# VHH binders against q7zyf1: the designs that were tried, part 18

Target 1, 260 residues: q7zyf1
Amino acid sequence: ALRIKVISMGNAEVGKSCIIKRYCEKRFVPKYQATIGIDYGVTKVHIKDREIKVNIFDMAGHPFFYEVRNEFYKDTQGVILVYDVGHKETFESLDGWLAEMKQELGPQGNIDNIVFAVCANKIDSTKHRSVDESEGRLWSESKGFLYFETSAQSGEGINEMFQAFYSAIVDLCDNGGKRPVSAINIGFTKEQADSIRRIRNCKDSWDMLGVKPGATRDEVNKAYRKLAVLLHPDKCMAPGSEDAFKAVVNARTALLKNIK
Key: E = the ipSAE of ESMFold2; O = the ipSAE of OpenDDE; V2 = 0.75 times the mean of E and O plus 0.25 times the DockQ between their complexes.

## First folded at step 7 (VHH)

Design s51 (framework vhh_7aqx_2)
Fold by ESMFold2-Fast, scan of step 7:
Parts: structure tokens; C-alpha cells; sequence
Structure s51 (fold): chain B 260 residues (1-260), chain A 122 residues (1-122)
């Protein structure tokens, strides 16, 4: 039977251990333990009528286990990245987790040959949501990662995530350890994704258009036209493109009110 | 015989301080990394702090950062948890733990102490 290695990564208390436990305990994984550094389980799943043996390593969010984590990045086929939709800092930490993994794999390690699934967890929470679905999906899909909304508490999204995740890993293995070229068509470019993210994080209209304070009417209009073409909803299918486009329109209007 | 023995627990008022010690015997102290864990009634056992084999790195749970300090004394085969600005939420049984190999599960920790009670009253 095909045997694969997957790891879960994310900050402490984002619910990654609860996601893994809910899935694994339904399958009676005898050696899975609560997250205290690195916990692992062995389970069997059926994907496309094939039996797959899965080794799941639950990576601790505690730096104490940094030296241990390095050994487990090697030979990984899949990564589950987890964040808490109610705590934006856990989402912002995802880039740090990716950087750590890249550093440990070194220049010869290529994360393009690894399937990533991003779990926007705790969607059952009645508290205010800090990370919109569009932002989480944009971050994920811009990197070629799968994106899921999940709740370990309710079980929502968990089985769907694992089925898609394992199917993608099987496809990767059947393609000689490389992603199939036609497997993902995300409908937008890296430049479009980067622009949407930049605009969402801007505090003022000058920054939003990418111009310096005191720019002329012509400079404002030139910057606006570049962004309007790039982010128009008819030309950009990226999550959040409509909101980013509206923000750019509003920024232009605000700036032109104060320019003679 | 290998032994990890906690001491220094007890009753303390909120805002007070306690220093826990874990005295070890039966193995080469300098070859091990050390951790403190705690477990409150009805709760799961949680990580508190850790110190690397060399002593050059320390790690803390977010709930205790800035209040607790872990340290080790190789000459005395003992490591410590200095707990300052104690809160009622810090009430728990505190366990010391040691490992020489990489833990894949909680069962891979080489040695655990029996635990010491810390009670913080309002």
C-alpha cells in the first residue's frame, strides 16, 4: 500500500491537534497523543478505492521542539497549515512557518513538490472574525495551496479537507512526486494577489494607490489606471478583487478632492 | 535508579512568588533537556517552559511569558522554575520532565517527576 508522510503546522492553540484528533480518533489511531512537542499517528484511508497508509506528525507551536521539527520536514508529501480565524496573528504567522520549513529543507528542497492544505479553523466561534474568508483563500491559492474553512468543535469541513488533501497527495505521487501542471487553475496572477493584499493592509489613500504624499492629479490618475486595469473584477478572479477595486476607486476620489 | 523529584510547591497569595526545583539522579544531567508542565483540575496537561541541553535556549507558554523563568544548574543536577506575579489561574500540579532523544509522543519523554501542587489563592 502507498505510504505517505504528512505534518501539521501552526501556532499553539489554533486547534490543529483537535482537527487531527477528530479525524484520527474516528479511525482509532492508537498512538496519537495530545500535542506536547511532536505527536504522531498512523492511520489507513481509502482514496479512489486505494488503501493509503498515512503517518501524521502534529508539529508543536512551541519553540522548545525546534530542533526536533527539523528532522520531520524531510521526506514530507503533505502539510496541513492551521490558523484561528478569530486571531489574526496566527494567520500572519503562516509565512514564518513556511520560511522555517524552506530553511530546514535547504536549497535542494523544493516545497513545490509538497501538497499544502490551509485550514481556517474555529469558524464555529460566535466571536468577531479577524481574518475574512477572502483573505485566507487569497493567501492560500496565490501559493497554489488548498483552502478550507474548518471547525474542530463541530466537525465542519474536516472530512472534506482530508479527502481533498489526500487525493491531491495521491495525484502528486502518481505524477512522480511533482504537481500535475493542469491540477490547479487559480484564475489570477501573483501580481494581482500581491496588489490585493497590499491594498487591504494600507492605512491611507496615498499608500493605497502606491504614490507619495503630494502626488499631482496626473500621477494619481496614472497610478489609479494601472491598478484599475489590474484589479477589475472582470479581469481578476482573485478572492477580494472587488473590494480591492472599490478601495482603489474610493482612494482616487478622496485624493482628487484635495488636489487643485 | 533514575529519579526526578519536584520541590518548592505550596500555597501562595496572588501576586506572590514561588521557586520550584527538580532534583535529578541516575543519569548524566548535562545530556538532557528539561521541561515543566502543569495540570489544573479538569484540564489537560499543558506545557509551561523548557530549557535546552546547553542551557542557551529557553521557551515559555504565552500565559507565563515575562512572569516565569526556567534555569538549570549542572553542578547540582537540578533545574528550576521561578514563578513571579502568580495568578489564581496558575493553580495546578507542576511536573518536571527530561528527554535525551527526540519525542514523537508524550510516551517518548525519558523521565517524569511525580508532580508538586501549587495553589494560588485570591
Amino acid sequence: as target 1 above (260 residues)
Amino acid sequence: QVQLQESGGGLVQAGGSLRLSCTTSGFTFSSYAFSWFRQAPGEEREFVGAISRSGGSTYYADSVKGRFTISRDNAKNTFYLQMNSLKTEDTAVYYCAAHSRFPLTSYDFDYWGQGTQVTVSS
Scores: ipSAE 0.000, ipTM 0.159, lowest interface PAE 11.6, mean pLDDT 77

Design s52 (framework vhh_7aqx_2; at its last look DockQ between E and O 0.08; V2 from the best seeds 0.00; counts 0 for: pae E 17.5 > 2, placed apart)
Fold by OpenDDE, look of step 21:
Structure s52 (fold): chain B 260 residues (1-260), chain A 122 residues (1-122)
Amino acid sequence: as target 1 above (260 residues)
Amino acid sequence: QVQLQESGGGLVQAGGSLRLSCTTSGFTFSSYAFSWFRQAPGEEREFVGAISRSGGSTYYADSVKGRFTISRDNAKNTFYLQMNSLKTEDTAVYYCAVPKRFTYSSFAMDYWGQGTQVTVSS
């Protein structure tokens, strides 16, 4: 039987353990219990008519446990990377998690040969969502990661995530531990992704268009045209491109109204 | 045989201090992280804090942060819980625990001590 190693990554309280438990035990523990260290489990799953033995290492997200979790990155084939959609800081920390993994894998380690399933978790929360789907998806897909909206509480998205996740790992294994080139059809460019991210974080219309305050009409139009080509819905398949494009259109309009 | 034994519990006035010890035997002390838990009457056992294998890192529950400190002495096979600024709410049986293998969670520890009673009076 195929044996695979999976780890969970993400900040404390994002629901890593809950996701895993929900899937494995088909239950949710409403009361949050902080993971202290690493929970290890073995499960059997059937993917593509194959039995797979999965070793799951659920790692604590607190820095305190770095000394423990740093030993478990090796030989990882799959990562469940989790953030809380209601807490933006957990999303912002994802890059740090990746950095940690890369560091621990060393120079010979290749994260490209690891399947990542990003879980935007706690979508059931009626509280204010801080990270929208498009942002999460853009971040994930730009890196070639799988992306899922999940609720450990309701179970929404959990099975789908794991099925896709394990399937991808199986494919990886069948391909000699290398990610199939065909598997990550990123339908958008880095430039597109970067532009969208920039636009989302812009403070004003000048910044949105990438022009200096007080730019001329011609400069504004030139900048707009460039972004329009880059982000046009017909040409850009990046998550959030439509909104970004609209924002750029509006920014241009607003600026031109004020430029004599 | 793995053994954990708590000591140092007792009655103390609010605002006072107490130091608990957990003496261990039957395993390589330096190879394990350690945790303190407590259980108040009628309540579930709760995590208090933990200390890493190296002793270089500690983690505490929010309720005890700034007041409690965990340390370890590898030469004595003992780790400690220094409790300062004690409150009535800190009244509980305190347990020391060793994680399962290389894993430990709040309630799934390999080994537990018998516990020591800490009572904080008003």
Scores: ipSAE 0.011, ipTM 0.287, lowest interface PAE 9.6, mean pLDDT 85
Fold by ESMFold2, look of step 8:
Structure s52 (fold): chain B 260 residues (1-260), chain A 122 residues (1-122)
Amino acid sequence: as target 1 above (260 residues)
Amino acid sequence: QVQLQESGGGLVQAGGSLRLSCTTSGFTFSSYAFSWFRQAPGEEREFVGAISRSGGSTYYADSVKGRFTISRDNAKNTFYLQMNSLKTEDTAVYYCAVPKRFTYSSFAMDYWGQGTQVTVSS
């Protein structure tokens, strides 16, 4: 039987343990207690008519527990990476989580050959949502990660996440531990995703086009053309590309009204 | 055979101080990080703070940050919680606990003391 290792990652209190327990127990734990260390479990799943034994390491997310976590990154086939949609800081911390793992794997480790399932958790609290689906999905898919909207409270998305997650891990293992070429075709490039992310966070037309205040009409138009080609909806399938393209068009229009 | 025993609780007026001790036996003290938890009547147990195996890193819940200090004395196999500027909301039973790696439970502490009562009067 195929044996795989899975770890959880993410800030404390984002619901990592609740997601794992809900899948394994088929019920919501109504009030989680903070994860202080490492919880370990073994479960059996059936994927593509195969029985898979999964070793799950549910790791504490507090900075205090870094010295514990760093011993568990090696030989990992899958990572469940969790953030809370109601707390943008937990989303903004995801790059730090990846950096921690990359640091501990060293130069010989290749994070591209690990399956990541990103869980945008607590979607049942959408009235206070601070990270929209488009933003979270863009971040995830631009890195080749699976993305799911989940709620440990309602159970939404959790079974779907685990099924896709395990299936992707089995595919990886069956492909000699390397990601299949067809599985990396997401319809947009890292450059496109980075540009959309930057534009989403800009509030100034000059900064949005990447030009200095006082730029000439020609400089504005040159910057606009580069972004327009990059983000054109016919060539960019990234989440949020249509809104980013509209924003760039509006920024150009606004700037040209005030330049002779 | 692992045992943790809290002591040093009692009644104190708001603004006062107490020092809790957790004495340990049945394991190698220097191999474990330690945590303090508390539980007020009718509430769930809440994390207060923790100290690393070496004593080089400490972490505190926001509600006690700046007022409580965790320390350890490896020579005495003793773990301390210094509580200053106490508030009535700090009234609870305080527990020391040892996290155990490879625990499936989301409540990762494996060994708990019996608890010591801290009562803060106004």
Scores: ipSAE 0.000, ipTM 0.171, lowest interface PAE 14.5, mean pLDDT 78
Fold by ESMFold2-Fast, scan of step 7:
Structure s52 (fold): chain B 260 residues (1-260), chain A 122 residues (1-122)
Amino acid sequence: as target 1 above (260 residues)
Amino acid sequence: QVQLQESGGGLVQAGGSLRLSCTTSGFTFSSYAFSWFRQAPGEEREFVGAISRSGGSTYYADSVKGRFTISRDNAKNTFYLQMNSLKTEDTAVYYCAVPKRFTYSSFAMDYWGQGTQVTVSS
């Protein structure tokens, strides 16, 4: 008997509609109507032996539909936020999507009371992947969002995403419409996340340690100590932290070998 | 009462151009987005294009993208469909329409014009 509203967000052509259709192929969706702007569907699912009526609004991502999308942000329990792992700009647009939703919900707009499932879509592509799993997962989990690798093409990750997503929405509804405090990830800080992302995008060992080319042995060791403490395995549980820590260790070794 | 009136239809040769106009009355023109649809014999009405309330953005069906341009003139309470590089497949009755807030689909238009015939000969 529980009724929930779910919307999809993300750039045009990231595969939002395909994800929804792939899941619905195993479900009867008798009242789904294809529209230009907002695609609407109604389905019933069973979560923890409870029947849930889901109203799905698949929102067109093109900038033309901005005014139409604004009418659908209110009274939402869940968001499926989609990007294309083969097109980094769709991932970089995710903060813009959150800003659009926050702006429409107003000054007291509270996305903290909404369940987000981030879909890193098109993982079936054999072409170059421009967004690593660790980067997408780090961005998502730093915001308390669910993260899934999906392929609408193959069906990979789709059922798992929807089951976890609906389960989280049921938990939210049972908790008075608020996300439980325990849903906040305390395994890492914003500084740790920012450092991991910076290190990942560095081209050389000087940049990885955050020092200028030609830095002294003492400057290299000081920078290394700061990052080693920050990213220590006992202190940082962020996705990608192990690789970032290894990169920092290797950068120090490479630089000190040549400074002497 | 709200009225939408198309003009500019007619017979044109393939590769030619036509400009359709939709003159409106009975509402505050500047407050609405607008759309064009077309219907070939025996077919359902299909979406052609739309223009936002501000006129700052447009959206087109893939079949007409690059060939058709929609524009508006708030001072004249009129919006337009410029059709270039016309094909015989563009032969249809063309309708101007005012969409409801949430959708540009044919079944959810608030207001429709009466339609104007466009015939493209080979």
Scores: ipSAE 0.170, ipTM 0.586, lowest interface PAE 4.5, mean pLDDT 83
ESMFold2 (binder alone), look of step 8: mean pLDDT 78; pTM 0.805
OpenDDE, look of step 8: ipSAE 0.000; ipTM 0.256
ESMFold2, look of step 21: ipSAE 0.000; ipTM 0.123
ESMFold2 (binder alone), look of step 21: mean pLDDT 80; pTM 0.810

Design s53 (framework vhh_6qgx_2)
Fold by ESMFold2-Fast, scan of step 7:
Structure s53 (fold): chain B 260 residues (1-260), chain A 122 residues (1-122)
Amino acid sequence: as target 1 above (260 residues)
Amino acid sequence: QVQLVESGGGLVQAGGSLRLSCAASGFTFSSYAMAWFRRAPGKEREFVAAISRSGGSTFYTDSVKGRFTISRDHAKNTVSLQMNSLRPEDTAVYYCAAPSRFTLSSYEYDYWGQGTRVTVSA
C-alpha cells in the first residue's frame, strides 16, 4: 500500500486542526499525543480503489513551537496550508510559512515536488471577509498550489479538498515523486501576479501607480502606461486582473484631475 | 516529578526593574517551550511572554512588548523574565509554565509554578 506524509501549516486560530478533525472524524488514529506542539496520527483512505496509508502531522502554528515544527518538514509529500479569510494577516503570513519550510529543507529549498493545498478557511463568516477569493486563488495558483474555499464549521469544501489533495499526491508518487505535467501557459506571469497583489494592498492612487505624492503628469502617465499594458485584459488572464486594471485606470483619472 | 519554581518577585516603584527566574526540574527542559503568565487580584490569568525550545523565537503580549524580555539558559535549566519600566498595572502574581500537550483543537499548559508576587507602587 502507498504510504504518504502530510503536514498542516498556518497561523494559530485559523481553524487548521478543525479541518483535520472535520474530515477524519472517526478515521484518525493517533499514534501518540506529542507534548511538543505536534499532533501525529495515521489514517487510511481509498483513492481510485487504492488503499493509501496517510501519516498526518498537525503542527501548532504558534511562534512558541517554531523549532519543534522544523524537525517535521523533511520527506513530506503534501502540505495543507491554512489561513482565515476574515483575518488578512493570516493570509499575509503564508509567505513566511513557505520561507520557514524552504529554510528547513536545506540550501536549495526545493518545494517543487510537494503538493500544496491552500485552504481559505472560515468562509461561513463572509460578512467579515478581508481576503477575496480571487486574491487567495491568485497567490496559490501563481505558485502551482491547489486552492480551496473551506469551512470547518459547516463542512463546506473539506471533502473536496482532501479528495483532490490526495489524488494529486498519488499522481505525484506514480510519476516518481515529480509533478506529472509542467504548468502549460496559465495565461499570466509572475510579474503580473505580483503587480495585482501590490495594487490590492495600496491605500491611495499614488501607491497604486507606484509613484510618490507630488509626481508630475508625465510621471503619472508613464507609470500608468506601464501598468495598463501589463494588466490589460487581452494580455493578463490572472484572477483579479480586471479589478486591478480598473483600479489603475481610476487612479490615473483621480491624480490627473488635480495636476496642472 | 515535574517542578517549576519561580523567584525574583518583590516590591518596586513605578519605572523600576525586576528580574524573575524560573528553575525547571523533573523533565527534559530543552524539549519544552516555556512561558510566563500573570494574574492580578480578582482577575483571570493572562499570557505575558513565551520562548521557544532553543530560545531563538520569543512572543510578547502587546502591553509588555518593548519593556519585558524573556530568555532561557539550557545549562542552568532556567527561564528568566527581565521586566523594565514597570507600571502599577503590572502588579500581579507571575507564573512560569510549560505546555504539556497540543491537541487538534487547543493546547494546554499543565506544568505550572507556584508563582512569585510582583507589586509596583505608584
Scores: ipSAE 0.000, ipTM 0.134, lowest interface PAE 17.1, mean pLDDT 76

Design s54 (framework vhh_6qgx_2)
Fold by ESMFold2-Fast, scan of step 7:
Structure s54 (fold): chain B 260 residues (1-260), chain A 122 residues (1-122)
Amino acid sequence: as target 1 above (260 residues)
Amino acid sequence: QVQLVESGGGLVQAGGSLRLSCAASGFTFSSYAMAWFRRAPGKEREFVAAISRSGGSTFYTDSVKGRFTISRDHAKNTVSLQMNSLRPEDTAVYYCAAPSRFTFGSYEYDYWGQGTRVTVSA
């Protein structure tokens, strides 16, 4: 049978252990209590008429366990990245988690050969939502990651996430541990997604176009042309692309009106 | 449970028009981007057009840009392809598709309809 290694990553208190327990409650048999901040379990799933044995390592997100987590990144086929939609800092920490994994895998390891499923968790909460769906989805899909809205409490999104996640890992393994060549690239690029995220977080028109305050008309128009081509609706299907394109057009108009 | 049912195919003269429709059921339609593909006899399946979840963004292959228009109607759970200025080389079976996932920077289309046949005579 195909044997795969999956780890969970994310800040403390985002609910990642609850997601894993919810899905695996009748399949998860802990092999040991992890005094070292890593809970280990085994589950079996059936994907595409095959039995897959899954080793799950639920990694404690606390800084206390950094040295221990380092040993468990190697030889991983899948990662479940979890954040709390009600606490934006947990979302902002995701780039840090990717950096930690990349650092520990070193030059020999490439996260591009690992399937990532991002779980925007606690969608059942009545708390004010700090990260909207389009923002979380754009961040995830810009990196080639799967994106799901989940609630460990209600069970919403959990089974859908795991089924898609395991199917993607099986496809990767069947293709020699590499991205399938026949995948149809219809949607958007990393550069487009990064630009949309940057524009969404910009406060003023100068920053939005990526120019310094006081830039010349020529500098403004050069920056605008680059972004307008990149984010044109015919070329970019990314979540938030229409709003980003409109923002870029409006920023140019505002800046050119006042440039002497 | 995901079901995609195409309709609107037929025989048309070069320069004519056809409107294809795809009725979607068994999933949350508004959560998925939708696409049209085609396969001519003896050729590979070719991308034709795609539309984003909101309907705000569209993408076309170069050979149909300016002639074909993709649209969607969330109230009817329908995606449509308006085909104008048809050419003999547009002759193919047209398939409605929905992505099963987004992996490695691309949408992977695993949900397919049965197809609707379009024949364009000279």
Scores: ipSAE 0.000, ipTM 0.191, lowest interface PAE 17.2, mean pLDDT 77

Design s55 (framework vhh_6qgx_2)
Fold by ESMFold2-Fast, scan of step 7:
Structure s55 (fold): chain B 260 residues (1-260), chain A 122 residues (1-122)
Amino acid sequence: as target 1 above (260 residues)
Amino acid sequence: QVQLVESGGGLVQAGGSLRLSCAASGFTFSSYAMAWFRRAPGKEREFVAAITRSGGYTFYTDSVKGRFTISRDHAKNTVSLQMNSLRPEDTAVYYCAAPSRWTLSSYEYDYWGQGTRVTVSA
């Protein structure tokens, strides 16, 4: 019987434990071992007509529990990364979580051989959304991670996420703990993805086009043409490319209105 | 929650000066461009001035160039509009505005203050 280890990571209050409990409440053999900052459970699932035993460690997100968390990163097959779509800072913290895991695994551990599922959680919230689906998906897919929109409260997306997640772990284990020929980012390049993320983080037209203030009409048009070719809808299928393309078009229009 | 509070409006004679201020809270002020708009009686809302997140670059509508100066103070989370050589045509309610959306699909401003009234007598 295949045995896998899964951990959950994410900031406090993102709904991480609720996701785990929602899926596992009737599938877990209910033995949470109360360890400082780590909740442990065991469940059985069936993937491709195989019974899989899952050991899941729900890791407390507070910095206070770092010393306890660092012992549990090793020998992991899957990671569930959770953030709250209503609080952008929880999304921005995901890179920090990856850095913490990389540091604890050291050079002998390779996160490239671990399946990651990113959960954009609390999509049921009545509050205004702070992180668009396209940004969450782009961040996740650029790293080869699975991306899901979830609500622990309604149950939306939970079963779909876990089924795809476990299936990917089974595929990885059947390939000797190495990713097979993975789904590549068909339809866009790393340069296009990096450009989209850069533009998304710019809040003024000069920064979006990569020009200095007071740039001439010719300099603005040169910068625009470079980005327009790179992000053209016919040439870039990356999540968020259409929004980024519109942003550079609007930036050019705004700047040229004030240049004679 | 995002809150923008304008102050500094009042009654002034043509040729006079006023300084408007906008206190911002509830968002990462230093990460966003800020703008001033105005609405005169019987007219639609008009762009007046904008300042980039760095504070190094400013934009003005033609009718106020050379007379108005926009500035910001990141330490105080404020944006200001210094209005010199005021004309009766500048009479309007002035609004502070910020783009709150993290997506770049629109360059329109999402958050608005309640406005401060400026009246310029002939």
Scores: ipSAE 0.000, ipTM 0.084, lowest interface PAE 24.1, mean pLDDT 75

Design s56 (framework vhh_6qgx_2)
Fold by ESMFold2-Fast, scan of step 7:
Structure s56 (fold): chain B 260 residues (1-260), chain A 122 residues (1-122)
Amino acid sequence: as target 1 above (260 residues)
Amino acid sequence: QVQLVESGGGLVQAGGSLRLSCAASGFTFSSYAMAWFRRAPGKEREFVAAISRSGGSTFYTDSVKGRFTISRDHAKNTVSLQMNSLRPEDTAVYYCAAESRFGWSSYEYDYWGQGTRVTVSA
């Protein structure tokens, strides 16, 4: 049987352990374990008529365990990267988690040969949501990562995430440890993703078009044309692109009403 | 041919010490994480200690922390378990295991030794 190593990453209290516990409840084979800032689970799953043995290492997110975590990044086939949709700081920390992993893998290691499943967790919460689905999905897909909305409390999204995650790992292993070429076509470019993220964080029409306050009619129209081509629905399949394009159109309309 | 050969087991009184050794051959030792497991009569095989491929990280089950120390010697292709302050409950057959992917349970390890018996008298 195929044997795979999976680790979970993310800030403390985002619900990583609850996700693993929820899924493994009926599939978990108890084994004797030691706790050292890393909780260990073992399960067997059947994907595409194959039995795979999964070793899941739930790594504590606290800086206290940094030296322990360093030993577990190597030889990993999959990463479950978790954040809390109600706490934007946990989402913003994801780039830091990727940087930590890249540093520890060194020159031989390459995250492009690892399957990542990003879990936007705690969608069941009745409290204010601070990270929109489009924002989380765009960040994830711009890196070639799988994206799921999950709730460890309700169970929503959990089975779907693990099934897609394991299927992607099996595909990667069957392709000699390389991602299939077709899997890297995400329907948009880094420039498009960067523009969408910038526009989403803008609060006024000048910033949305990337022009200085007081820009001329010609400067506004030039900036608009550049962004309209870049973000046009026929040319950009990125999450959030529709809202970004609408924001650009509305920004132009608002600015041109007040320009001589 | 892959072989893991344990040695160092025996009879010892409670409070005593033993050092177990495991000699590895037939594979690239430095590419494998190493672990010790044990099985007492009538019980399931349980994890005792593990050491990473580099030797930079060691892990222990709670019942042996502070009493047992795992180490490895890449030049000799050997992994060792120093057992201090032994208790009757430590009586078991001790197994050496190797895995190219880091693991904690008996079914994850690629290679297993035949085991060496440790008996701790009261």
Scores: ipSAE 0.000, ipTM 0.109, lowest interface PAE 20.6, mean pLDDT 77

Design s57 (framework vhh_6qgx_2)
Fold by ESMFold2-Fast, scan of step 7:
Structure s57 (fold): chain B 260 residues (1-260), chain A 122 residues (1-122)
Amino acid sequence: as target 1 above (260 residues)
Amino acid sequence: QVQLVESGGGLVQAGGSLRLSCAASGFTFSSYAMAWFRRAPGKEREFVAAISRSGGSTYYTDSVKGRFTISRDHAKNTVSLQMNSLRPEDTAVYYCAAPTRYSFESYDYDYWGQGTRVTVSA
């Protein structure tokens, strides 16, 4: 029987443990207790008519458990990264979680051979949402990660996430523990993703085009042409690209209206 | 050269509140995560709270979660710790610290303040 190791990562209180318990419930056999900050469970799942034994390590997200978590990153086939859509700081922490894992795996460690599922959790909350679906999806897909909107409270998205996650891990294992070299065309490049994120964070029209205040008509038009080609609807299918393209068009119009 | 100066400590009754502040100078404040640690009489330093370089991520030890709030002000080069619903077990000297790396272990912090004493009476 195929055996896989998965770990869960994310800040404290993002609902990480609730997601795992919601799906697995009575399938868990706890091995590690509160003393080490790692909950270990074993569950059996059926993927493509195969029985798979899954060893799940639910890693405590608090910095206090940093030293303990370090021991459990090795030999992992899948990672569930969880953040809370109502608390943007938990989303911003995801890069830190990836950095921690990369550091502990060392120079021979390669996260490119690990399946990541990103869970934008607590979508059931009636509170103001701090991270738009397009932002979370863009971050995830730009890294080749799976993206899901989830609610541990309602159960929404949970089964869909685990099914896709385990299927991707099975595909990885069937390919000798490495991602297929055949490119999946996502429809956008890292440069396009980075540009969309930059434009989203811009506060004025000069910043959106990447020019200094007081730039000439020719300088504005040169910057505009570069961005318009990069983000053109025919050439960029990234989440948020349409809004970024419209922002660039509007920025040019606003700036040229006041330049003689 | 590099200095971290804490203020705001004092004597307070259980259930009360205190706001600690840390003024940073002599380094590029916006390039460092900042943390608060404390040391109770006869014990080693323990982590209390941390805030990322951008201020977008905050972390707390379980015993203070929901009661303490860490914040930073880049314009003033300060990091603050708002302490509410104080308990006698919060009695300690509180230290402001800046790491050269993102870490919450005391041995990874290069810059420390002198500390400010907080005493919570029954």
Scores: ipSAE 0.000, ipTM 0.099, lowest interface PAE 19.3, mean pLDDT 75

